# VHH binders against Aspartate dehydrogenase domain-containing protein (ASPDH): the designs that were tried, part 3

Target 1, 283 residues: Aspartate dehydrogenase domain-containing protein (ASPDH), of Homo sapiens (Human) (a6nd91)
Amino acid sequence: MADRGPWRVGVVGYGRLGQSLVSRLLAQGPELGLELVFVWNRDPGRMAGSVPPSLQLQNLAALGERRPDLVVEVAHPKIIHESGAQILRHANLLVGSPSALSDQTTERQLLEASQHWDHAVFVARGALWGAEDIRRLDAAGGLRSLRVTMATHPDGFRLEGPLAAAHSPGPCTVLYEGPVRGLCPFAPRNSNTMAAAALAAPSLGFDGVIGVLVADTSLTDMHVVDVELSGPRGPTGRSFAVHTRRENPAEPGAVTGSATVTAFWQSLLACCQLPSRPGIHLC
Below, E stands for the ipSAE of ESMFold2; O stands for the ipSAE of OpenDDE; V2 stands for 0.75 times the mean of E and O plus 0.25 times the DockQ between their complexes.

## First folded at step 1 (VHH)

Design E04 (framework vhh_8emy_2)
Fold by ESMFold2-Fast, scan of step 1:
Structure E04 (fold): chain B 283 residues (1-283), chain A 121 residues (1-121)
Amino acid sequence: as target 1 above (283 residues)
Amino acid sequence: QVQLQESGGGLVQPGSSLRLSCAASGFTFSSYSMHWVRQAPGKGPEWVSSISSSGSYINYATSVKGRFSISRDNPSKTLYLQMNSLRPEDSAVYYCARDEPYDFWSGLDYRGQGTQVTVSS
């Protein structure tokens, strides 16, 4: 990266994750061969005093003027729905909100734009530990089931539609259990790990991977992600199985923990090392 | 339509108290963490305080800790900031904010015009 000249990076979204990424890109980017070329946020006032005015992009549609090699989305699924294909006209796209890809129209539009403009769509692995192993197992034809459970304190959820009316009457309440596709529109911030799992396991996809959302009042300072998968039945009648539990410390009431920032930074660095090829890829 | 309407600001002397209110409408208030953010002339926005959707978790910026108290009333869809022992450096436009819909990790969405707090003699 450093020896080959700078990768030009644009950041879309200036929330907590976006702020951390921009800070790292400004402080460490040059040494790593990365150049921050723009930051966009729906509310430009959020960038005042922290993002140099020359790096602030007022209109996302004008991103081509900054000549990015990679645009990093750390905003919201709506940005992917509305602007993903337009971004792909100019740059590779790292999707931080993969729940957007549960919408078949959005997925199709991104794939078509990716193929037409010869740019990659990358999806951050996020809290999905073991994503590469899942992908390899699925590619080998060995994956039979995949179940991803997100458990957090009720205050950590941002639920919409039918799920917004769901109450946590007990200390541990299952708010949803079913295909990931049915969850993503109503829990866009809390289903990204499950969406990444669906993308890691294309033989199952959004309709075959099972997502479970659990409100647990005892989880006051962490989010828990359990990943359960099974393979084919062996000679003894037992199936190959893997169960992974990730405990991620989170600030009280936060949707996600600070450890996710480091993981996302690694995804960004990985994307800059990969050759551009059309399609949707995990990094 | 999401709406946030701040009120309660004014011109006060150092050492005085003020209570700010934020009336929310157009969304399920009880499902969102809420924040107070302030912006002084010529400066960027400074996060002041946050309260979780249930009210169980409360945080403050170091500069206001011990002087300000955040609270919420979910039935009336109202967020409050009780400001005590006000100082000239607290002078700013105060905005209430819900989590930013465009921010992947709990950003801020403030849509109101804010309420001006001026602390001077």
Scores: ipSAE 0.000, ipTM 0.318, lowest interface PAE 12.7, mean pLDDT 84

Design E05 (framework vhh_8emy_2)
Fold by ESMFold2-Fast, scan of step 1:
Order: sequence, then structure tokens, then C-alpha cells
Structure E05 (fold): chain B 283 residues (1-283), chain A 121 residues (1-121)
Amino acid sequence: as target 1 above (283 residues)
Amino acid sequence: QVQLQESGGGLVQPGSSLRLSCAASGFTFSNYAMHWVRQAPGKGPEWVSSISGSGDSTNYATSVKGRFSISRDNPSKTLYLQMNSLRPEDSAVYYCAKTWLSYSSSAFDIRGQGTQVTVSS
């Protein structure tokens, strides 16, 4: 078994999710063998009055001075693109923005850094219920299709590029339907669950898993994630199929639901129990 | 379409050597780290070795360190595992993988049928 001792944890990002994680680490971390060693946010003013000054990191590039064992990214895919390999030089990395991995150059750089520095890349499962079941089914050769639909109120989307000009003229509008790889660059904050699905189903990957974004004006206080999968045709002509629907309560207009915050805390704890082997691992 | 085809296994005596090969196609081989994993009857998969896309970095499981050597030839899109001083405990089906997912288990994206290695006297 791995002898982990007290884990030194750094948090990158101090939005709603980051605030929740920092609060839990300060209150419950010590009894769980976790020590918060730094918090970084692009706007340091957001941490004023809530994060002890001694824990505030001014320059992310100086993270090695805090000697973290695990760095948790709860900021934006840009942090993974720009700093992921640098973080892996010093610590294991828990990626909260797996949409960054839809970029093949970023995936390659993280894998190379992971192997070179002997640190693990962990990917949070997000709102993806049944990630481990999908992974096992795919590993056994039993997965033929995987479709992930995220529905939320239009105000809950943070869209970029061509999708930023999209509008929802009706009460229920499909904004995108296609390969997850085509979606991630334009919906980096709203495609993380689909990116996790692509990583859970490597036989399909970012090009084979279908992502669907739906704007539904009736969803003022929740996000809905539907997962549909099927296996190969059996002797009777029927396929194994699973359909799950997860309803995640969220504040009006919020990007992150309450169930996602709880799931991410569980992912952080799981990282401390998993072997620190190089490569990309779902947790 | 990602395809991986393992070969080179066989029945050998303890102390012998074998070289396994994995022929890859359907992706830019040099951009990905590659892994060897093995599975003995009645046991879960066990990670054996990894190599970076460039080939500059390698890692080994404690059980095989000093006996096995992982290498790759990017122009021919082939991954190798040189196995020396083989022991009965090394008997397993050997698979190569482009992606591995740990989560709660040592699972890998297994595409091929693997290559059987049996070490017995």
C-alpha cells in the first residue's frame, strides 16, 4: 500500500468551487491528513479577508516554494494549457477543467511532463455519474456509443467563439450536437462532464463521444445531465443500453451546481488514496 | 481508428529472455506515452512499464525494475518490452496501451488480444 502521510495541497482558483474546497480543507483537512499550503487566484482581491495572508500565493510560478504534493485546478482550461506541465514538475495535478485535454498538444505535454517528473494527472469526473462503469465497460470491449447531453438555463452557459453569438429564441434550443472535441474550445466551462466522458471511454475518445448542449429556459435552478450509452448488437439483435439522468441543483444563473461541488471534494479525497503513477487517471 | 497489436510471447524456462512488440496505428504515435500492462489468470491488471512519447523517460513497476526494458521506434510506430531473467511470476497475458485509467483500479484501454507469456520449468 501507498504510505501518503500528510498531503500538502495547493488550490488554484478561488471561484465558488475553490471557496468551498478551501473552507473544507481548513476545517476538515487536518483530521483527513491534508494540509492546505497555498491558494492562488488571478484576481488576488477575491481572497482578501477569507484566505489567511500566509496561505496566499502571489505568483503561480513560485508554487514549488510551498512544496505541494497535490495541486487542484478549479480555475479555467487556460491554466492547464499554460501551467499544467510546470505544475507537474512539482506535484500531482487534479484537473478540474478536463475540456483542456480536448487539445491534443496539451494532452501530449501533460503526459510527457507526468512521465518525466513521475507525477500523476488526475481528472475530476464532474457531474458524470457512473464514470467507473463506463470505463470498465469500454475496457471490456462492450461500448459502441456514448452521448452526453447537458441542459441548463441560457444564463448558465459561458460560451466562446462562434457559440458566444448563439441565442435561444425558443423555450428549448439545441446549441450544439456533435463530437465533444468540436465543443470544448467554445464551451470550456460547460463541457467538462463531456470531456470526462471522452476520457472514461477511450475507444471512442473526444472524436467518438457525442456532446449535446441544450438551453432550456425552464431550468432556472438546476442543471440536467443525461448519459446514453449502448453496446454492440447481441444475438437477438438487441444491444445493451443504459440511460441515466442526473438533476443538479444550482443557484439561478450559476455555472456550477451543488452536486458538482460535493463530487469534486470526493475526487480530491480519492486522489489521496490512488497510486501516484504517471499518466492520466479519472477520479 | 486506434489499433494496437501485441506479439512476441511464448513458453520459456525461468531465467530466459523474450522481446515483446506492439504495432500501433490510427494515431500520431510519437505524441503519446505508451504502457505495458499484464494480467495473470484470476488477477486484475498490473501496470508493468511506461515510456514517454519522445522515449526520453521510462518508468517500471518495482517487481520488474532492473530486469525489463521498455523502448520504442517512432518511425515504425512500434513499442517494445525486453524481458530478461524471467520468473514464473511473470507469466501473464501482456498488453500495450495508449491510455490508462486508474480511478479505483489499474485499468487500461486494452485494444488487442495481447500476447501470452508462460514461464515454467
Scores: ipSAE 0.000, ipTM 0.114, lowest interface PAE 19.9, mean pLDDT 82

Design E06 (framework vhh_8emy_2; at its last look DockQ between E and O 0.02; V2 from the best seeds 0.00; counts 0 for: pae E 12.4 > 2, grease 29.1 > 24.2, placed apart)
Fold by OpenDDE, look of step 2:
Structure E06 (fold): chain B 283 residues (1-283), chain A 121 residues (1-121)
Amino acid sequence: as target 1 above (283 residues)
Amino acid sequence: QVQLQESGGGLVQPGSSLRLSCAASGFTFSDYWMHWVRQAPGKGPEWVSSISSGGDYTNYATSVKGRFSISRDNPSKTLYLQMNSLRPEDSAVYYCATEGYLDYDSYFDYRGQGTQVTVSS
């Protein structure tokens, strides 16, 4: 990095996470060899008074003019669907909404664009704990099953379609249990961790990794993510198994806990250190 | 549970002033951007103003810029909207709101019951 100058970073999305990233990039970026070169939000009014006018990008299609090295998406899966390939024309892409990749057409388009333009697709692991270990186990052919359970207060869900109509009569209700691919379209903001898991475990993928959404009224100050996997059977007949429980402090009704915001910043820093080669890479 | 309660609305004449308040509870108020949104009859929600978590940054819709002023008191968990030079077109239910994660399309995830502002001669 020392010989290339600072990495030029654009941020797409100025919600909670985008605001955090922009703030950090402005404050700490220079010391880290990063330069914020633009911020874009569908509603530009959100940036007014908080983002310097010179950094505000009004038209996302014009992002190439800012010569970014990395574009960070922290807006919505829809942005990846609509503009992911176009972004890859100009820069590496860090996907903050990995649920977008549950759409096979989108995934294919991103891969093609990545290869064609020689830019990397990075995916933030988000709240997925042990992503590297899952990836390694899977790469070794050892992963047999993977289940990701996300439990939050009912107010933390942003559900669509048939899931939006689901009623939670009790203190603890399973809202969904099944393949991650079936979940992402109806819970695009609550399935990113599962999506990351599917990407970490390509042998299972979106169709093989099981996602579970649980509404729990007792969870008033945290999100809970359980990752359960099974591996190879040993000589004694017992199978390798891992169960992790991640308790993330979170406000009531929040979609994302505080630790995930920090984790995303670390992903941003990490992807800047990775080779910028075509393909999808977790960071 | 996130609670937002707006107050301060009423019926006023054009050119008059109102000060809206929003009492927040159930979350760490000082960690969140806060917003005012209004909705007039037959219209969709309209963003009015936003203020950063620490209050260092404020922004306004073009329609209210120069007339409205947003502020906050984090210790008391209260959001304010000073509305000056009110116009009939400012008539609406005003909501204070906070936002969640990965949202570029909506202005808020949570809002209160709102307070009615009516500007009429």
Scores: ipSAE 0.017, ipTM 0.343, lowest interface PAE 7.5, mean pLDDT 89
Fold by ESMFold2, look of step 2:
Structure E06 (fold): chain B 283 residues (1-283), chain A 121 residues (1-121)
Amino acid sequence: as target 1 above (283 residues)
Amino acid sequence: QVQLQESGGGLVQPGSSLRLSCAASGFTFSDYWMHWVRQAPGKGPEWVSSISSGGDYTNYATSVKGRFSISRDNPSKTLYLQMNSLRPEDSAVYYCATEGYLDYDSYFDYRGQGTQVTVSS
């Protein structure tokens, strides 16, 4: 068996999460067997002065010239809709915007490309604590309901459509309660944890997992995620239930909390250790 | 091509029960999750309940849990909402829907004409 060279990693997106990942890849990557080979952002000016010019990719269509083993998307679901299949032609893909998979056409296109080019689609779990336990419960038939509530300061939302006009008149306002599929198009960057839950629980999926989005002005430095689940009612009328609460420190107005950045880095590292196999895999 | 027709609404007293029906056509009804959504005057759409394609899984908004019951009959392509212990706050136009809610973009805009439910003291 031959020595393995470093995994070649491309980063698509240079917002807060992208900047953190690039910094970690440059600092820690070589010791972990990882090599950053490109960074792309829709606005190239954001990379000037902070990303070495040799690593700046100007045209995403040219990504194959960098020969990546893994491309990490940390931009927006639209990039996955538009370019996901093309990326899979050249490399494994880590989807940082799992809300993109609420679109059934996109999911189908990624699966087809994954099978055709023999590259994996990995999906980051984000701030979803307990994702593997949820997956195991679902696979065993032990999951009947799953509800995910995200609460953050209104300035932390990037909302679209009907939700963009929503007002937060009080200190705590429920902006949405319903199927995750109905939320993802209008809160594409604030529904990723909920989308990860839908992917962890395919028996429920995007139509069966309930998402709740809460604007809370008291959460000036925090994002809160509550996950509630239950199993089937037994003969006695009782059912298994779990409730977890995760508090993620965050700067005011940030979409992504600090703990989520660390969790995403761990997902990236885990993807590099997994076999490259077709299909969509939560990591 | 998707056609949804709600019926069964009306004017009732608080504490009453009412059963809504939704006749579906133009798609393979048994393959899809179905939903009830309601909209009161001057308010945005509110999700009420969902049921899986086979009927095995149901979910309810916290405001109606324990009072409302969703069901479906796949052979007749009909969705139901049994509403018990009705309150004035339940007054709204009720829509059945698949893959979306009211006033989202066209990708999620699958709903019928609606049926008015009015609960008055």
Scores: ipSAE 0.133, ipTM 0.634, lowest interface PAE 6.2, mean pLDDT 84
Fold by ESMFold2-Fast, scan of step 1:
Structure E06 (fold): chain B 283 residues (1-283), chain A 121 residues (1-121)
Amino acid sequence: as target 1 above (283 residues)
Amino acid sequence: QVQLQESGGGLVQPGSSLRLSCAASGFTFSDYWMHWVRQAPGKGPEWVSSISSGGDYTNYATSVKGRFSISRDNPSKTLYLQMNSLRPEDSAVYYCATEGYLDYDSYFDYRGQGTQVTVSS
């Protein structure tokens, strides 16, 4: 018998993704050896009538009272910045907003807390297809470049700072091209797949992986993620190259596509099966 | 603290070449990625190019790919940008920046005054 009883799961965030995870944990969790022990949302009114009162956590700082084994963040990068290290004192952390890790101070604090408390930081892959192949190529010293382009209807972007002020009247407009690190602070909700790519390719990291945001008014019902990578030049002068295109159905105003919800549930299940080693790990 | 000093800009004709330099001090230059960013009047900052700490990896904006070359000399703590086949749209103040120093009001933390590049016939 390897089982120590059900894994205790806390959910932080009650938007579309959080609602889906809470529903699945309540319906399917017991059969999978998972017990939902709390749900927290910055606006507690959003949980009224849908989350059982006994599962509602009023103050995130009191999460230790619920004795979670895994805390799942599906809220905002600010939660990781402000509370990530505190969460790691009590539980493993599944980060749904890996754009937070583009901040060196946050990454350092999470790694330090992870090592000190012997808990893992897991990062959901999101819409990143082929993360394992990227990691394997990078580990072999073969990765030369990695570019991730997200194209969506303008209404699907949640941009801040200089990017929010940009006026782009054309039908297809490049809003940003550059290192993922420079993008994450101003597109925290639209850069998570690119952050996952930076974490999958540590030789390049947040400064070497290039992110591109494209506003395309023709994409009324989907988000498109293109991943382009190159490897070493061969004897004939040709380079190894891979290009993948992922089309995710989504309403024009939606930040999160339907495929992302299912992928995140699989990431949550994977975290419960992986060793709880200190450090940052993709799942 | 971190100090970056750009130089090498000037007024040139379309099709000309320029080599920009950035002298770095106040940090372990050889441990950090370095970037070139430009800003034209009335426009936001535009990323141009990046180079890894050891120089093994380089990236270029689509608009400059094949025309610009980034390089570095770690012993002298200097970053370079070789600009060939210059176009009027390359006219901007060019800044160098380092990784891990981001402000919410900028894409990169740049401390230098920049170097002005003007491409005009």
Scores: ipSAE 0.535, ipTM 0.822, lowest interface PAE 2.2, mean pLDDT 86
ESMFold2 (binder alone), look of step 2: mean pLDDT 82; pTM 0.831
ESMFold2, look of step 4: ipSAE 0.005; ipTM 0.225
ESMFold2 (binder alone), look of step 4: mean pLDDT 81; pTM 0.827
OpenDDE, look of step 4: ipSAE 0.014; ipTM 0.330
ESMFold2, look of step 6: ipSAE 0.000; ipTM 0.202
ESMFold2 (binder alone), look of step 6: mean pLDDT 81; pTM 0.828
OpenDDE, look of step 6: ipSAE 0.007; ipTM 0.279

Design E07 (framework vhh_8emy_2)
Fold by ESMFold2-Fast, scan of step 1:
Structure E07 (fold): chain B 283 residues (1-283), chain A 119 residues (1-119)
Amino acid sequence: as target 1 above (283 residues)
Amino acid sequence: QVQLQESGGGLVQPGSSLRLSCAASGFTFSTYDMHWVRQAPGKGPEWVSSISYSGGETNYATSVKGRFSISRDNPSKTLYLQMNSLRPEDSAVYYCARVDYEGLWFDPRGQGTQVTVSS
């Protein structure tokens, strides 16, 4: 009784992260039991010369014809809002834009589709260091607070609406501090790590986890993610506390650091080894 | 080759209106979210407005909300910015920008169109 053969992987999005994943899937996928079956990008011209024409998918709605086992979203929260449930009809979904899950309607639709079709929704841990430790601590009832601060050069933020106008020419400026749910609609590309944190800590969730965005003009070659958490107060008056700092190399103005690409590849490999269980799972 | 060509700028008095245009070529315009960004002398770029690929969603910086209106015509591959009640603070070079899903601003970017609001 053998396994069913290679996992069939579709990639949605052909920006920097998508390009790296497609290259790795073509070069290393077969030896790892993975087969790339399609690549879709809103602008198909971006795939010219690097993606074999036979692997290019013209219409995302036709993804079922390629019979994927896993569809990897490295595009935009709007793809999750618009097509997530349809993708789950055919395959497991690895979400690269978990800020989409801050919308309660989207989360509910994905959970319902996941349950109905018996497919998993995976969320990449990404740049969130210690995600599994946070999840285990929360499951044990040991988490009371979680704060995630992202600091980057101002050119590295892609802010929308009211938040985009709230900039200062100062060397270090706090652009937002509050619940992650309030941040995601106005910083969909810069809040993904915080959304992952909210999903890792369900006792706090999007309303209890605090997200902080800091514009720091000195950060010309890196993004910094600080994670601060605490447990309940003990008999000695002290609480368990953890502080981590992750420095992610990045070019000035880049949203995604180089370390994120490697971490996402590891998440892809990890979720391919997990059973297709309904629900939302960190990988 | 992907190209964006801005036009419609000029020298105007405070309170005046201008309509900026951005002609796109070399890519499937109707599938991309589009942005207007401006850059004043000696400052970094400032986001002004965005419109979804379908035109169903629009967003505005607080400083321009109620005065500026973004729109697009997918058949003609053209992005517009209607600028009303112009203020001296609106003086800048205005760029249209295509953004991919990974948020690469000014990729690609045109040469821009100069807007000067002065008495």
Scores: ipSAE 0.000, ipTM 0.157, lowest interface PAE 16.0, mean pLDDT 81

Design E08 (framework vhh_8emy_2)
Fold by ESMFold2-Fast, scan of step 1:
Structure E08 (fold): chain B 283 residues (1-283), chain A 119 residues (1-119)
Amino acid sequence: as target 1 above (283 residues)
Amino acid sequence: QVQLQESGGGLVQPGSSLRLSCAASGFTFEDYAMHWVRQAPGKGPEWVSSISGSGGSTNYATSVKGRFSISRDNPSKTLYLQMNSLRPEDSAVYYCAAHSRLFYGMDVRGQGTQVTVSS
């Protein structure tokens, strides 16, 4: 809705994705009408020597003092749970950890804060190819099933709870197959693409979209995301179906592939062009 | 497009033999492990047999081991199931299925072929 002067951007999280994003904002941000106003990380030592001291935010609760227009979360679902509503008091929020939205209380709190403060919640699509096509198909009533499979080397998973005890006895092991809602709490870093799929397909949601995690020891330099969807059965018994495979280069043990960094940067740029209206919007 | 087409089913007496075929198209057949799965009326699907892409490894359900033989001809892109000493409990719709070593989550299944064993 508003004219855009320099958009004031805060970055929350300084892992691999956060480091790439901060570097791009410092190098290319000014020419694109973006101004980096703070960087926060739970461990501030990670920012030492690479983030200018004047841009380092020591206490996330003080983010309002930096007057951000957009806060970008590239840290962890816990930040969204704990601070998402507070961030929305001051700025639009780009959620890099949409697995947090599998928690119904968190989703409700973000929607309430979004409406109260008149700020948008944007969700990065991550490695999800064809998110807009999925959304359009679902809106037209043409979607009956959606299955998202993520395959990585076992070292690429960051699993919690019951999934942390899972073994990979063979060269290709299915670690989980079921509703995305059941996966997100135990694979918060490896389920973001599936969470984005659930948000793209609201008729199915977190309970109807199927997420699959596969440990494949042959995947030493990439992550694979397979998306399978189908429509209603036609008169012949056949269903409309689409199958896609995306191969994302990644270093051994990395959670985030190189293609994800580029996709996230495009999501950030898109957020600056979208209306700042209440609600949760894919970006 | 990926297609699997089963054939060779029919009505036979107990103790008879049948050979099922599955013609594959639209993918690199030799890169896929192939499976035979059957489903009787009112029952869930039951795995019957599997064969590796090269044909060098085969596995069988205990209920069919020693009676059934799975094989493949990669040049003709055809999967076979030789069924000997058929029993009434073998009556089912038989499906061939491909599981990709190169594409996770793919479950490609044909239309099935009906096998009925009755006296």
Scores: ipSAE 0.000, ipTM 0.159, lowest interface PAE 11.5, mean pLDDT 83

Design E09 (framework vhh_8emy_2)
Fold by ESMFold2-Fast, scan of step 1:
Order: C-alpha cells, then sequence, then structure tokens
Structure E09 (fold): chain B 283 residues (1-283), chain A 121 residues (1-121)
C-alpha cells in the first residue's frame, strides 16, 4: 500500500551546516528512507575529497536531472531569491535561509511557484523553540507581541550595509532593535530565527515581530536566543506572557551552533513526513 | 581594522616548493575558519584549501590534494600554505581569506592583497 522508494534529497550549500547534513544523509539516510542524489555548492572545490564526484551537481539549473523529492537550501538567501521558484518546479524546498522571505517579491514568487507546481515550501524553525505554540496562540487571536533577541560574540555576526559599520564599544551592545523586515537584508545569516518567528506569527509578520541583535563579548562559545511574547491584557490587568532562552554551543566566531545543526537535521526529517501541500510551512 | 597580509610568492621552476604565509590582524584570528583562494590570469577565482578555527578540520581542492598542506598558528595569528610539486597550472595570485557563514555570501570576508606565484622555467 504505502510502498514507495526512498525520498530523493538534494543539498544546496556545502558550508558547515551543509557538510553536517551531507555526512548524516550518507551515514544514516538509507535506514531512514532517504537517498542523497546531489550536492551543489557555488565553489565546487569545497566538495573535493568529501563528496563523491557522482553526487556533485555542477550546475544548479540541472537539478531536475537528479529527480529530487526534496531540495534543502543551506547556502544563502541569494539562492532563494535567484533559484527558489525554479527548484519548486521539481521538488519540495526546505529553506535554511528564511530571511529571504522578508523580501515580499521573493515570498510571492515562492508561493506562486509552490501553488503552480504543487510543491511545499518548508522553513526550518532553527533555534526558535516553541514555533507550534506561537502559531496556535496567534491563530486563536491571543498574540499581541513577539520579540526575538539573538546575542552572540561580535565575531559571530556577518553584517552588511548600515549594520556592517556598527561598533561594539562596550561588553554588551545592542546592534539593532526593530521590525524583523528591517534587519533581514543587513543580517541575512544572523536573522533566520527571527524570520522563522515572523512566519510563525502571521498576525504580526515581518513588520510586527521585533528582532534584536546583541553583541556580547562574554559569549565566546555560545549563541543565545531569547523569545518573549505576550497576549492581551486580561481582566486582572495581567497579560499572558512567555519567555524562553535557548543556549546554542558554538565554536568561537561560528554563525551556526551545534544545537542548531541538530535541530535542522530534525527539521529535514520532519518535512519528509509532513503532507506535501503547497504553501509555506514551518518544520 | 581587519588586515590580511600574504607573502612568500615568487618565480620558481616546475617541481619546486614554496611556503606562503598570511599574517592576520584586527580580528580574533583563532575564532575564524581561514581559506586560501587563487586567481590565474583570465580565469575566475578558485578555492584551494580551508582550515577550521581550531585546525581540526582541513579541506583541499582536488587539483592540489596531496601536494599542498594548509596549517595555522593561532598564537602568532598566521596562516600557512605549503606548496609542493608545483606545476605551471599553479601559477596565480594567492589570497588569504576569512570565511563568512557560507561561500555564497559575497565570497570571502577581508581577502588580502595577494601574493603572486609564477611557475615556469
Amino acid sequence: as target 1 above (283 residues)
Amino acid sequence: QVQLQESGGGLVQPGSSLRLSCAASGFTFSSYEMHWVRQAPGKGPEWVSSISSSGSTINYATSVKGRFSISRDNPSKTLYLQMNSLRPEDSAVYYCAREYSSDWYEGFDYRGQGTQVTVSS
């Protein structure tokens, strides 16, 4: 009845996260019903010696030849902007760079391609603990505010534009505080959890969810993600409120912590088990 | 200010060895993955090698694997590339680079000025 071959997985990006995913897919994929069918990276030399030549995809545009069921993006928002819709022609897409979705044109193009080709866009929840609870609270009309703060050592940020000129003169410096939409273009790799939060809370979205970046020189071996939310003021004058803190171990200067890598692997496994329906879905 | 200063290039004959150095300043060198990339005349940049912040993870392009050796000395904030059995095809400007979170994001952060390696008779 439910007899089908393995899910065919393509990986786009061979940085730290991509290397971990490829290693796990090769070692554990077969027992989990997953088959790695290609790995692509802008610089193909980085795959030398670690990815079999037969699995290396030279031109991303030729991904359809590998017949993937799922393409996992662990590269950069630029891939989603430039190739997301093309990928959706062939496969479901797991977005590792959801900051790309802060661009309304990109979000629209992905939704249109998703509906046209009947493929899902999945977004990894990353370091965002409680995404499903946030979604349910928002759907019930019980969410009034959502603030996501990411604190890391200054060397752990990869900032551009106006944020690249920001200084960390003190031991703990707020580099940005404002709508997530204003942050994503200038911190594409450091705003992914906040983008996931905006997608989890559609009543607030990218314009209503507040993102905060903090440079903290004491955080030499971890990234800290604080999620604060509140509901409407109740009869007692009190609001429902939740505050969670996630500590993600990381090598000094690393953007991606080990806990985030593990969470992403679980997101990959989860989206292979979720209904493949069009639209954007958190996993 | 962030600076990367490459040195050790020169003109050598095929089969020779060279050791390139990159002196880093203005950032916490021990916290970053470091790369060597090269660019030959009329060609795009080619990634050569990478080394993790601790030195525990090392990768090489297939074109140089077995001939080149990357290493780092975190206390002296220096990156090295030992090049053996040099070939005319290795002729290029060699750049030291600090990695962003991915190869896609504007390539490499704070690429140095480069050091010219010419392999010919």
Scores: ipSAE 0.012, ipTM 0.277, lowest interface PAE 9.0, mean pLDDT 84

Design E10 (framework vhh_8emy_2)
Fold by ESMFold2-Fast, scan of step 1:
Structure E10 (fold): chain B 283 residues (1-283), chain A 119 residues (1-119)
Amino acid sequence: as target 1 above (283 residues)
Amino acid sequence: QVQLQESGGGLVQPGSSLRLSCAASGFTFSDYGMHWVRQAPGKGPEWVSSISYSGSETNYATSVKGRFSISRDNPSKTLYLQMNSLRPEDSAVYYCAKEDYIWGSYDYRGQGTQVTVSS
């Protein structure tokens, strides 16, 4: 809730999450110090009859004309790859698809643009519980391992490439276990929490944080995210350790849990209260 | 009022095919993704398939992939499920469901149509 006048927000992507954000920005934005200044979607026909023509941006490259303070990406990792650096020329960027940052070229380009134009890259924490505690522990040099496991019914996964051909013969099957970097290209919708974890723990990063995908046929209405971390081992072989389990209700076969829209809205509000300093930051 | 009316179920032999239909009314059909969900006696609901508002993207449960095909006809406001190579395990009440604000889920379903696969 800022006193500097309205914070100008652009929305990139008009799927269900984008539609919810646009509706909230139009209905509740003014009282929260937010003004929606554009909506862009690759297929502009999706916006017909629901987004006022004056708010529809025809060419994403022209976003600077709308003078946004924050651009929110709720579309696809490809938008971050292709347009992230250009967006950062004009505004802070809230990345809804942090799996895009597993690509080292993309991460480098965003960091360079962020520093050059003095704009922040924000990453929505998604289903990552305890992101601030992970970041603090890592900054203090106390983090040695971080493992993030996502378990859901096999129908809740949207997998590509080698993972799409994976066979799930039993009631509980590990589809992937390894570095988050190896997972993101083949599970862009199911790896965002793990990408957020890699960004929260830069000492480990995408190559040191372990991501695990588990297909569990008993989880028909729930997504489960387990976060396990440990510190350095002491003389007794014991280390500081934390294990959290987050249970997210979901409709059968849903990729997105019921709390996702509300959590993303909270991330958007948090970004508007943070300083526009260069770098990549969780919100 | 949103209304979804399923039809096309019946009793068939293993290996047979069936085509389910869902007639939609009370909302702009062409603006929403649609789902097929099934429920067998004594079990919870199982998601079967989904289709985007335009029909350009389809998704399938692993148990039906390669056997079932989802499609839609926006002018007639009808959703379809073509079921091939039916197995006894496919026996369930099949529901048509309208997508909600949360991507990949649904907020409304119809009365259902019974599919029984038995020798």
Scores: ipSAE 0.000, ipTM 0.195, lowest interface PAE 16.2, mean pLDDT 83

